# VHH binders against Epimerase family protein SDR39U1 homolog, chloroplastic (GC1): the designs that were tried, part 2

Target 1, 310 residues: Epimerase family protein SDR39U1 homolog, chloroplastic (GC1), of Arabidopsis thaliana (Mouse-ear cress) (q9sju9)
Amino acid sequence: CSSQKESQMTVSVTGATGFIGRRLVQRLRADNHAIRVLTRSKSKAEQIFPAKDFPGIVIAEESEWKNCVQGSTAVVNLAGLPISTRWSPEIKKEIKGSRIRVTSKVVDLINNSPAEARPTVLVSATAVGYYGTSETGVFDENSPSGKDYLAEVCREWEGTALKANKDVRVALIRIGVVLGKDGGALAMMIPFFQMFAGGPLGSGQQWFSWIHVDDLVNLIYEALTNPSYKGVINGTAPNPVRLGEMCQQLGSVLSRPSWLPVPDFALKALLGEGATVVLEGQKVLPVRAKELGFEFKYKYVKDALRAIMQ
Short names: E, the ipSAE of ESMFold2; O, the ipSAE of OpenDDE; V2, 0.75 times the mean of E and O plus 0.25 times the DockQ between their complexes.

## First folded at step 1 (VHH)

Design b09 (framework vhh_7d4b_2)
Fold by ESMFold2-Fast, scan of step 1:
Structure b09 (fold): chain B 310 residues (1-310), chain A 121 residues (1-121)
Amino acid sequence: as target 1 above (310 residues)
Amino acid sequence: QVQLVESGGGVVQPGRSLRLSCAASGFTFSDYDMGWYRQAPGKQRELVASISSSGGSTNYADSVKGRFTISRDNSKNTMYLQMNSLKPEDTAVYYCAKGLYYRWTSEYDYWGQGTQVTVSS
């Protein structure tokens, strides 16, 4: 048998209070790593990670981030404003601004750390929006960037993370649609399906490049611990589906119909330009993760949905 | 980088057999469905045979059913096409093709350079 022991890391995390971040903190604690939460709201983070349930966790407000990044083994950058909201010029600016500002601050703190106290790895979030949208195209990590606003945001976001010092290994995870019970798209859809009011958004023909939250967390964990994980890695499950099929599978798992469509005009009225996030998608394959030997627990959307709803 | 290298083509008389091989590199061979296409001069390219990533499922064009057998060896990153009872109408350039990394479409994204098969009396 292998007697190899996993070494303890000290991991600084931005965006820890979000849906993905909370699951990552749980995974890091389960494996006995030390966690430093970098937050803009210390009080909110303390409510999510109370000391009685998270003994030993460090929670740092922005003025304290320097003291936490220095001496940590690794940094995970997950911070950013949600994109599935009504877009105004101000919200569009803040979607980009929040991502660039936080990433730039993290990179500056890493780069300004003394060499002996500098983190050795930065795992930074980006998104499949990098590729733009298409009903006919297929994208992998070698594909060119799209021409829309979210593609521009992702290019600048990734470029900011890549300014990290040359001795820091940078992994960029282009995240798809994350599936889990307590957040994201699925938390919004389940109540409607339970009321017999579920169905596809728009045509249902747009691609839905999903990933189970636990597979995403495991991919981030591999990027932290395995030095072969560097550069761009698509955080998507191997079998993307059309949104209409996803809705049929969700209805099947819940024993509910998926017949009631939400028309384009209603989504555009509610979300403005942000409706394109829901009405359009992209087929993104995790070619690099599979080449690196990553094992997906949920390869098919129906299995992921069954696991979430159990 | 993805590479697909075909071999085993040649000139044969009707009723004879040939075995084509495709050596694959630059990707995790066992994760991808594979196929053989052919194209005769002045005709459209057609799928001749396909095989699932595990080798458990195969499919054939009606024109070759019962005569051609597709197989793969994932330990050697190699795919084969055994062609029996060859006919003049089987004359074509045969291409090894790599499937996309998904099961729900029969789309292929990479092709080899091809190997010529000529069946003539």
Scores: ipSAE 0.000, ipTM 0.109, lowest interface PAE 20.1, mean pLDDT 82

Design b10 (framework vhh_7d4b_2)
Fold by ESMFold2-Fast, scan of step 1:
Structure b10 (fold): chain B 310 residues (1-310), chain A 121 residues (1-121)
Amino acid sequence: as target 1 above (310 residues)
Amino acid sequence: QVQLVESGGGVVQPGRSLRLSCAASGSIFSEYAMGWYRQAPGKQRELVASISYTGGSTNYADSVKGRFTISRDNSKNTMYLQMNSLKPEDTAVYYCARPSDYFWEGYFDVWGQGTQVTVSS
């Protein structure tokens, strides 16, 4: 991994092939930073980041990660198994296991790097599932962890990242529901609304703590470059909405109805225990980001949806 | 990890049938809801059909309802799309998909290579 310029930041990224990761790679390239993609599938990563369109990008299979983490300025950890699927005991174990294994490997590679070649910052993903679910509660970075399975996953995930050497600044981004056209909740929902079949999942009263993908990427970028960004930071927009309101706003932006609800028994039949990811939510405020002076481009969900569908 | 291999695309005349297959390599195929997307030149990507992890529940776009049938065989780690009464409007690249990588990141990602279906008169 030796083809980078000395004067630019070199960022190693896990999960770069995902929806958020692809946008982060674009943002880092726009600022002329060197990027090292840490992947378990080199062929998939090469399809997403072909050399013709991404000259100078380094794509490292798992056996090469040590040589790429060593000498990086920073590491961004975004990898994880999908949670929007049917939950069996095996899948639940892999949801946690995949996050812990990748994070642990990254931390071990950072810690085992010689001090002069060790990354100085680790920005690691976690999630708003840390707080559990509630229709009445409000959460910020000082709130206690929830009691459900996803809260347990987030606690162990964060604890693993915090084992990084004390000389490494660790920022933990508790990510909300990411909005963008090319992935996330909207990629699933837009086709249904276009078919006049859109509507709230379950009661529509569950909280939807969203964030525009560009604001999330900019928050990650600030965490990479600004030493004041350390510890836990909620990656959520300042004005969360109820899911029913989000669906109404999406229908309005698309000029489509939003009245066809999906009952919770149907979602539980399809997704089992994993249906709680869709049926329940949490109101999460970005108190830390606001205190740090972070400027959100999209403070209100309607503006975000209009920009995405433009 | 789930690897997806698509087959069955081709060029056919209107009114004919094609059967698409998506073979998965990986131990957790039977735990995933699966879907078929299509994208025609100059058009938005469209979810054509989806199927629950057991195959007991299916969903179809109105444009294909009654003509297309999605099915799966978990013992063979394979999903199928039977396409009957094909129309020129069905011309598109068809993609096999599995659920996405992060909380609300959307239900489907890990696109296959895609298989071209062309219905021409």
Scores: ipSAE 0.000, ipTM 0.217, lowest interface PAE 13.4, mean pLDDT 80

Design b11 (framework vhh_7d4b_2)
Fold by ESMFold2-Fast, scan of step 1:
Structure b11 (fold): chain B 310 residues (1-310), chain A 122 residues (1-122)
Amino acid sequence: as target 1 above (310 residues)
Amino acid sequence: QVQLVESGGGVVQPGRSLRLSCAASGFTFSSYGMGWYRQAPGKQRELVASISYSGSNTNYADSVKGRFTISRDNSKNTMYLQMNSLKPEDTAVYYCAAEGYSSGWYEDFDYWGQGTQVTVSS
């Protein structure tokens, strides 16, 4: 009988230095997988993953990506510019361009790998912006795409990932609003609540399809390891909330008021077209994750917020 | 450890009102959607009304819409069903339920009470 020698995956990750990526690297290390960080800045990645604390992690600059993608079991693509910034025409183009360029490069490297050294799985990020925005509609993985700019970006982003060789299983995770202490929406909101200046952005009636960062990382991990995870999967918790309700619960967890609204005109002055990202939302259900038997640790936003603020 | 206890059922004449209560313990009540189901003899269990964990969203079966009102008090870990204009067709055992895996409505309830009998007869 043969010994079971290696069950370890070798996972190449773009966007590993970001909020989600850093948590994914921790999860992969906890399960003794080999990790290859694909980065545009080796020096910045080395500051986040110093060899002393992350022995064995490979950090590759873009010129080295080919040699790292080849021989990898899987690739996770999380790279992209943050969208919660002021949108100029140049930034708007770079939001799309950065996502398409990185995804295209990753796909080209996968496709040009010899069959025996080719990754078997690509888990690629996309976003709930695919569905557009609505205060009354409900979306799942069978829902049509929206008509706004972010929906167009998501369609092209997903289409680029789907150009991977037919032998590669592609999982597309449409990511909601990720909740965690060290990044994303909460890192921006918590300081205002601590100063007694917390409240809903705009009307507070827009949908907030959230997910705890650990549940998102676990969903990505399932997509890496479980061959049933193929195609589109919504990366959102089962119980989305209105933004006003989320702010009320955040205020409750922090023992702070939550009734000081930020009016639409102020957000539009600060963020331009990017204000739509915070003023509008969509109710997105994780129908496929549930059908696949995925177990969410944080089903309700109050439990997620309580765990994060502990 | 999770317990749901219904109360307020009884025998009543058509056109009268009853208020059901469901007292919850053993879980973070304010984080769970809740619902009322009923089952009449020889019939399948049906969802009567549901309420989100915050109380902001409610849903009703067409057969009870306009007559029944669901509400909750998170400070008391209690959910209510106000039943007005009762009809003989409302006769059933009424069950309190707490959601486990649902999207907040109609999908799946993990925890159930023992039920309380409501009889509408003349």
Scores: ipSAE 0.000, ipTM 0.124, lowest interface PAE 18.8, mean pLDDT 81

Design b12 (framework vhh_7d4b_2)
Fold by ESMFold2-Fast, scan of step 1:
Structure b12 (fold): chain B 310 residues (1-310), chain A 126 residues (1-126)
Amino acid sequence: as target 1 above (310 residues)
Amino acid sequence: QVQLVESGGGVVQPGRSLRLSCAASGFTFSTYAMGWYRQAPGKQRELVASISSGGSYTNYADSVKGRFTISRDNSKNTMYLQMNSLKPEDTAVYYCATDSEYGTYWGLDQSYMDYWGQGTQVTVSS
């Protein structure tokens, strides 16, 4: 039979040049949507999305964002991922500040658009850090927020997105640990495993609520196109694992050992307070996505890792 | 195109001072955090100092704190590193860098910096 044609959207995207954003742009192009990249560096975005390879793409620097948000069907806000780095009080403020600043600017531009030219949907990133950390607890979209710094950041980040005009459908994607070759946790871990120096960070007992980058992109796409996707949706795969198990599976896929642990004190020396991001985790289930009928391509971490490493 | 050009490197004796400059073009310099990194022979590239977009906040590696001062002049699109009391272990190629997307990721490790200069050699020896 013939392929079904979907209604064309005009989608404005922040964070399009990041590892998740690049995949989202490819998905939107595949479905023949118009794309407006909202960036602070037009030159970087033009290098990643050159006109000859991305005909029709609009790339807007901050002074142009108003003209791009206005008249867009939808906005996707992917600002502020990832956070695995050494923390100081100043870096912690910048982690929060950059996320709040970009989200607030996007919301203000949406709200100040004339009603007839206003985007009808905002899909905004947040994170599983909302729930805090636990080795024994299990979290879903109905779970309360944690009490640590990242939970505070996520509450404020989500609150900022929720200031969007009542006529705008807001979907908040609490993103887990995104797996892909070009960024995130795997980009940092693969070199060590290839050198026969791979192993669990800390005890390896912390939960690792992962998601394959393509499943995350597809979830964002569903949130854009399906009006049933509103409010909080966990962007995590159905079968989270302990970090030690993930490291064992990664070692297996790479035909490398996974026995060399990095002790807590070494990570704290390297990353300071930011070590909590890698030493602690949370078991987060995608209850809402399952209820909405979302189909995950990679339900198990080993299959995701095999696909990524091919 | 984003371009970062370092200058001010050279050969200097222990205990002396040197000032590095990083001239930036191709982006709105005043809205981006900037950093100085260095790479010594056989070592990984490491953060030396970083500065917020407005210059109000700075961060330093423990090995240089109290000896080096980072600053910027947004009217000239230039960042500086004043290096005092130089030691042989400060010998390295020094790079300026910025994170171009969402910006303001100052103080982050090397993996988060998107644009780098070509580097300027600093040699501290007698």
Scores: ipSAE 0.000, ipTM 0.162, lowest interface PAE 16.7, mean pLDDT 82

Design b13 (framework vhh_7d4b_2; at its last look DockQ between E and O 0.02; V2 from the best seeds 0.00; counts 0 for: pae E 15.8 > 2, placed apart)
Fold by ESMFold2, look of step 2:
Structure b13 (fold): chain B 310 residues (1-310), chain A 122 residues (1-122)
Amino acid sequence: as target 1 above (310 residues)
Amino acid sequence: QVQLVESGGGVVQPGRSLRLSCAASGFTFSDYSMGWYRQAPGKQRELVASITSSGGYTNYADSVKGRFTISRDNSKNTMYLQMNSLKPEDTAVYYCAAGDYQYLWSTRFDYWGQGTQVTVSS
């Protein structure tokens, strides 16, 4: 039983140097796919993907993106500026503008490709912020958008991706809080727990809709290869938790207490309006992924945390 | 071959009610989000209401909210639009549309009916 089951893809990736993107590049390499990194900084990308460790990888700055998108079988769009910072009107414009600008350029490059060289699949990131926040509501892919700033960003982000040519299959992944080593929320939290200073942000009652980075990468991979993966798909594990419970489970895995909450006023002083990113949340269920038969490796946060901490 | 057939249109007096039906065939109805669009003469087609494949979520244009109700019966492969308190401004050709899973406001509706005329006049 040594027959080939998967065609080689050529995948162009924006945001490849980020936490999710690095894992996706590794997964695509494991299955011998060709990878084209679309970046604003070739030198930074070369440091992250040195040629000796990534033979055959193509790294392209913005002026070269057209030549990479043409002839790619697929595009993955993950680029965007971080949102966990102090918000000013200028920073808010950059949070939205970076996502819209990059997504618009990617879509324009896809649409302007000759049909025989045009990618057939666009997998574009979005976020659970689409739904707004709620301590009591439960959201799935059929739920309406929220009314706050991040919901507006997600609506415009998704709308821009959907301008892709009708012949292009578009999958929009509304990503939750991604858990993994060396990035995201855990990279920030683990040192505090190791020093016996861990605890929830604010009340801990906010919903924490998470996904292990390996499951997210596998979800993106399924969206690249399986034609049934189209439209909006929540990238969240099936068992969301309250942030307080997540912190207790992290403490348990690290053999450390979860007892020092960070007060609301401290986060508001540090982040201003942006404190809502960490003080509020939403319970988001992966109804579409479940309907598609997607197999989550990590369904419960404790198992994900144990795997990450090895 | 996908087919969407609207029915229930007609001429009605202001303030009265009308119920539109859209019978669907040639695809798995329960896999598709559905919508009602309308187009008055000389105007662009506009979304009136949409409903998810399961029927769990609906959305309405502001101009019809509280007066129109969209529903579907997946066992009969039929979508409905209950139109109450009709106004002359509701006069239009009403179209049934079907789109891929979970695109409530998507412009990627793939299938369209031929339309049914609704005329609200004194």
Scores: ipSAE 0.000, ipTM 0.186, lowest interface PAE 15.8, mean pLDDT 84
Fold by OpenDDE, look of step 2:
Structure b13 (fold): chain B 310 residues (1-310), chain A 122 residues (1-122)
Amino acid sequence: as target 1 above (310 residues)
Amino acid sequence: QVQLVESGGGVVQPGRSLRLSCAASGFTFSDYSMGWYRQAPGKQRELVASITSSGGYTNYADSVKGRFTISRDNSKNTMYLQMNSLKPEDTAVYYCAAGDYQYLWSTRFDYWGQGTQVTVSS
């Protein structure tokens, strides 16, 4: 099997220091791609990605992003993830503003690049919040946008990304709840389950459209390299579960009881802004990923959790 | 080899009950969501009921709510559909399905049974 040596890419990444971003950078490094980290804090990023461990990595603050984006093969825009919100006007403004601002900046840099030095691919993150919340609805990439705040944020977020030059392939990854070790939703949930009986969070009826971080990174990676990955692609595992089932499975994996329901106020107290991710959800299926032939390593939440806890 | 084998179908009069069973083999049953679908002649296949891997949550088509009950026994690798108060409109081939796609994406299930005929007629 002649491993077609994938040509080396130069990838600029926003949100590289985040939970998903770090893993993406690691994957890119492992495959010997050139990495340019677009960050707001160079010092922080240098701590996370030391040169000794990431030879050739370029870390750039905002004033230097132009030089990074120009000449990049692709841009991955992960800034702003995950979406955590409190229902205050100030926080909402900040959440929306920050995501749109960064995305707009990236798009502008792409568009202002000379044609010969312009990235050919933009993989831009968004969220399943696009679809709104529902206890009964099932959503795919063709589903309409919701009417709530998060849906609005996602619409504007995606709309901004789509302003990229017509010659740039844009993949929008609507990301679900990312599961992985030492980050994401589990980082918030696990301590809670360790301290408490790990019962249903809220009503337990909320849908939990999850994805393992490795699958998400692989999905992003495929979007970078496969020209068929265009437009909206849900970044969710194929088997979303109810939150109650998620809690049950998590309890099982942790060998903890999962019988004590946790009221909403307690979740808000313990999880803060992250509580909204737990308390509201939607059933989202990765129809496009399936059509594209993407293979999930973790199709079922139980398997994902087991892998994470090992 | 993955197998889903439906049983329990037949001909019944309106108002009667049937219990369908789906015996699963060849995969870890307890890890899969399961569902019952039906297809009447000349109609599209439609969701009847679904159940999560743990059995903690169920979903029903509006047309069967209150009449049908889906359940599973993971120790027996079997899913059930209790059908009460059957109506002529319930006449269809009933299919057992396992996998990651449910409801509107029924054709994308990983595994399907061969189906069992349910006929409700006076």
Scores: ipSAE 0.000, ipTM 0.233, lowest interface PAE 14.4, mean pLDDT 87
Fold by ESMFold2-Fast, scan of step 1:
Structure b13 (fold): chain B 310 residues (1-310), chain A 122 residues (1-122)
Amino acid sequence: as target 1 above (310 residues)
Amino acid sequence: QVQLVESGGGVVQPGRSLRLSCAASGFTFSDYSMGWYRQAPGKQRELVASITSSGGYTNYADSVKGRFTISRDNSKNTMYLQMNSLKPEDTAVYYCAAGDYQYLWSTRFDYWGQGTQVTVSS
């Protein structure tokens, strides 16, 4: 209704200490929402969110999560083991296991909350890996899942979140490659480019379905506050690029060359099966976000890179 | 009251065709994504095909691609499944479902029909 002030939310967040989570916490604080950090390492979370800089923030270790999920109005689930690492059978198990275990725990806590204290919305991360990889195909939220390991992980991850009670609005954000200065792919690539040693990983022909971190955080915020945001929403910018093009534009923005490639055999030696995360990709369009009227601040990768480096 | 009523099931020989219909009432049909699920004895219920609220996009299980076609007529509040080149492994109870989760292959449908039996045998 008109003249009605927006209600303050209490938001419980898993993965708040990660690159995306830290930016989400800042966005929620800017709008005066209460924040409860659900973490596996209370001491690390307290270093990232010290009380002097984050007055009123609640930081809960796993034994305390029940008391934080109950009484919160919303839950954002961003937790998971990084996938851009060397894959052994143990690491592959933990890539899936960490995502399923944390999501299952969150869902169980939501479902077992009494009605008065039960969260009404769950915004849960998933990934564009849902679609598998292709150099020629184009994917949107209506596309079927791929057949590779990451697609299997995303199917089970999404299925776990969807076990939330039917009265809980669930939004699943299939996140692309997040661009920002202080984390993710760019934090690893920028130093090499600054040293005149930048270039594409593998062929550079793989698709790079990116999103600026602020656009992703704003999309998560819309999913929290706007009841029209439910189901699957691709967290990708409208204009994906090939990795080689992204590297060329990063080099241009930094006034550096981009011609020193890392061959695929070297990446496979370093990352094993995990090399597919950087050697392969998928072209993913944010059809649902566009239909919902979401306004992307950075529609083109060059503008995003310029803004990040200014 | 929300109601989904399946029809068109039966017994057919391998290689033949059946058309299933799902008539919906008690809700705004054009606002909901629709799907067909099936369950064979001793197996999990699986999604066969789904269609978005507008009908602009469809999804199919790998086992039925090229043989089955899902469609809807929002003016008649009806969804269809055209099943061609039927195989014995298509034998199952087929369920109509409606849900709010657009653009997602999932089991989180809000409303279910009672099912219609399809048997493919010689």
Scores: ipSAE 0.012, ipTM 0.409, lowest interface PAE 8.7, mean pLDDT 83
ESMFold2 (binder alone), look of step 2: mean pLDDT 84; pTM 0.857

Design e02 (framework vhh_etentamig_d1)
Fold by ESMFold2-Fast, scan of step 1:
Structure e02 (fold): chain B 310 residues (1-310), chain A 121 residues (1-121)
Amino acid sequence: as target 1 above (310 residues)
Amino acid sequence: EVQLLESGGGLVQPGGSLRLSCAASGFTFSDYAMSWVRQAPGKGPEWVSGISGSGDSTYYADSVKGRFTISRDNSKNTLYLQMNSLRAEDTAVYYCARGDYLWEDTYFDYRGQGTLVTVSS
């Protein structure tokens, strides 16, 4: 695996073909970093990152990951980030197993690299599901883990990443609900609002700890470049909202009504098991990011929604 | 060179059983989740079952849960699917596949040739 680009960093990325990963690749490319995409499907990755549009990008299938991780400056592990639109009951447990497997493989490849060729930082995804769900509680990076299934998954996922060699700086980003046009729950909801059929999902009282995709990518980028970013960092915007308020703001931005409830069959069709992420929530504050001086571009959900719909 | 070779398909009566095998070569088998995918005549592919690299976690489509059992023997680089209480609707070509159906950045990057399972009286 060899970089063909002049860069300050060579970054190996798992999950690069996903919604968040694609935006991260664009950010890294814009700053002239060398990018190594670690994928299980080389053909899919080549369709998403064609050589015409991404000259010099390295795309590595699993047999090549060892040679790409070794010699890279950093690794970003985004594989296994929850995709609310693609969950199903049948695969929920495999979501856990696959996340542990990919993270463990990445850590093993880092640890088995010679010291002089070993990545110096691992930025690994996890999720706000770590905290469990609550309509009354408020969570930050010092809060204890929840007791539900997603909390268990996040604990094991984080524990796996923390097995990285002691000389590797590990940053764990507990990611909230990511907002953007090209993926996630919002991409599924917009068509319904445009058809005058938008409204709250479930009670509308559940917390919606959102983050704009560009802010999340910028947070990951800070974690890559700033050595003060280590340990757990919540990847959530500073002003979480109730889901009902989010739907009201989306309706306002689109000049559409927001009072018509979304039918259960539509939620199951659009989100599958991921519907539980939207139907239940947690209020999560980005205390560490704020302490580190991170500047959020979109602090309020209305501004984020306006930017996305422009 | 990655290769996956299925075997064990055939004709069986409704309510009967079959055991499918997949011999894997050309990669470190224990590092990869494995899946069984089937395609019935005139229909698209349907994911049936998956197993983690270690074998500690197994998953099933609702249509087969309680009837099928996925397993693996990492010492022999072999994946298995034990199919019990077979129904006419289970008639399909069954493919061994490397990878997880539902990871955002993963397709099945390698499939075998498939093995035909026909459930008929």
Scores: ipSAE 0.000, ipTM 0.159, lowest interface PAE 13.9, mean pLDDT 81

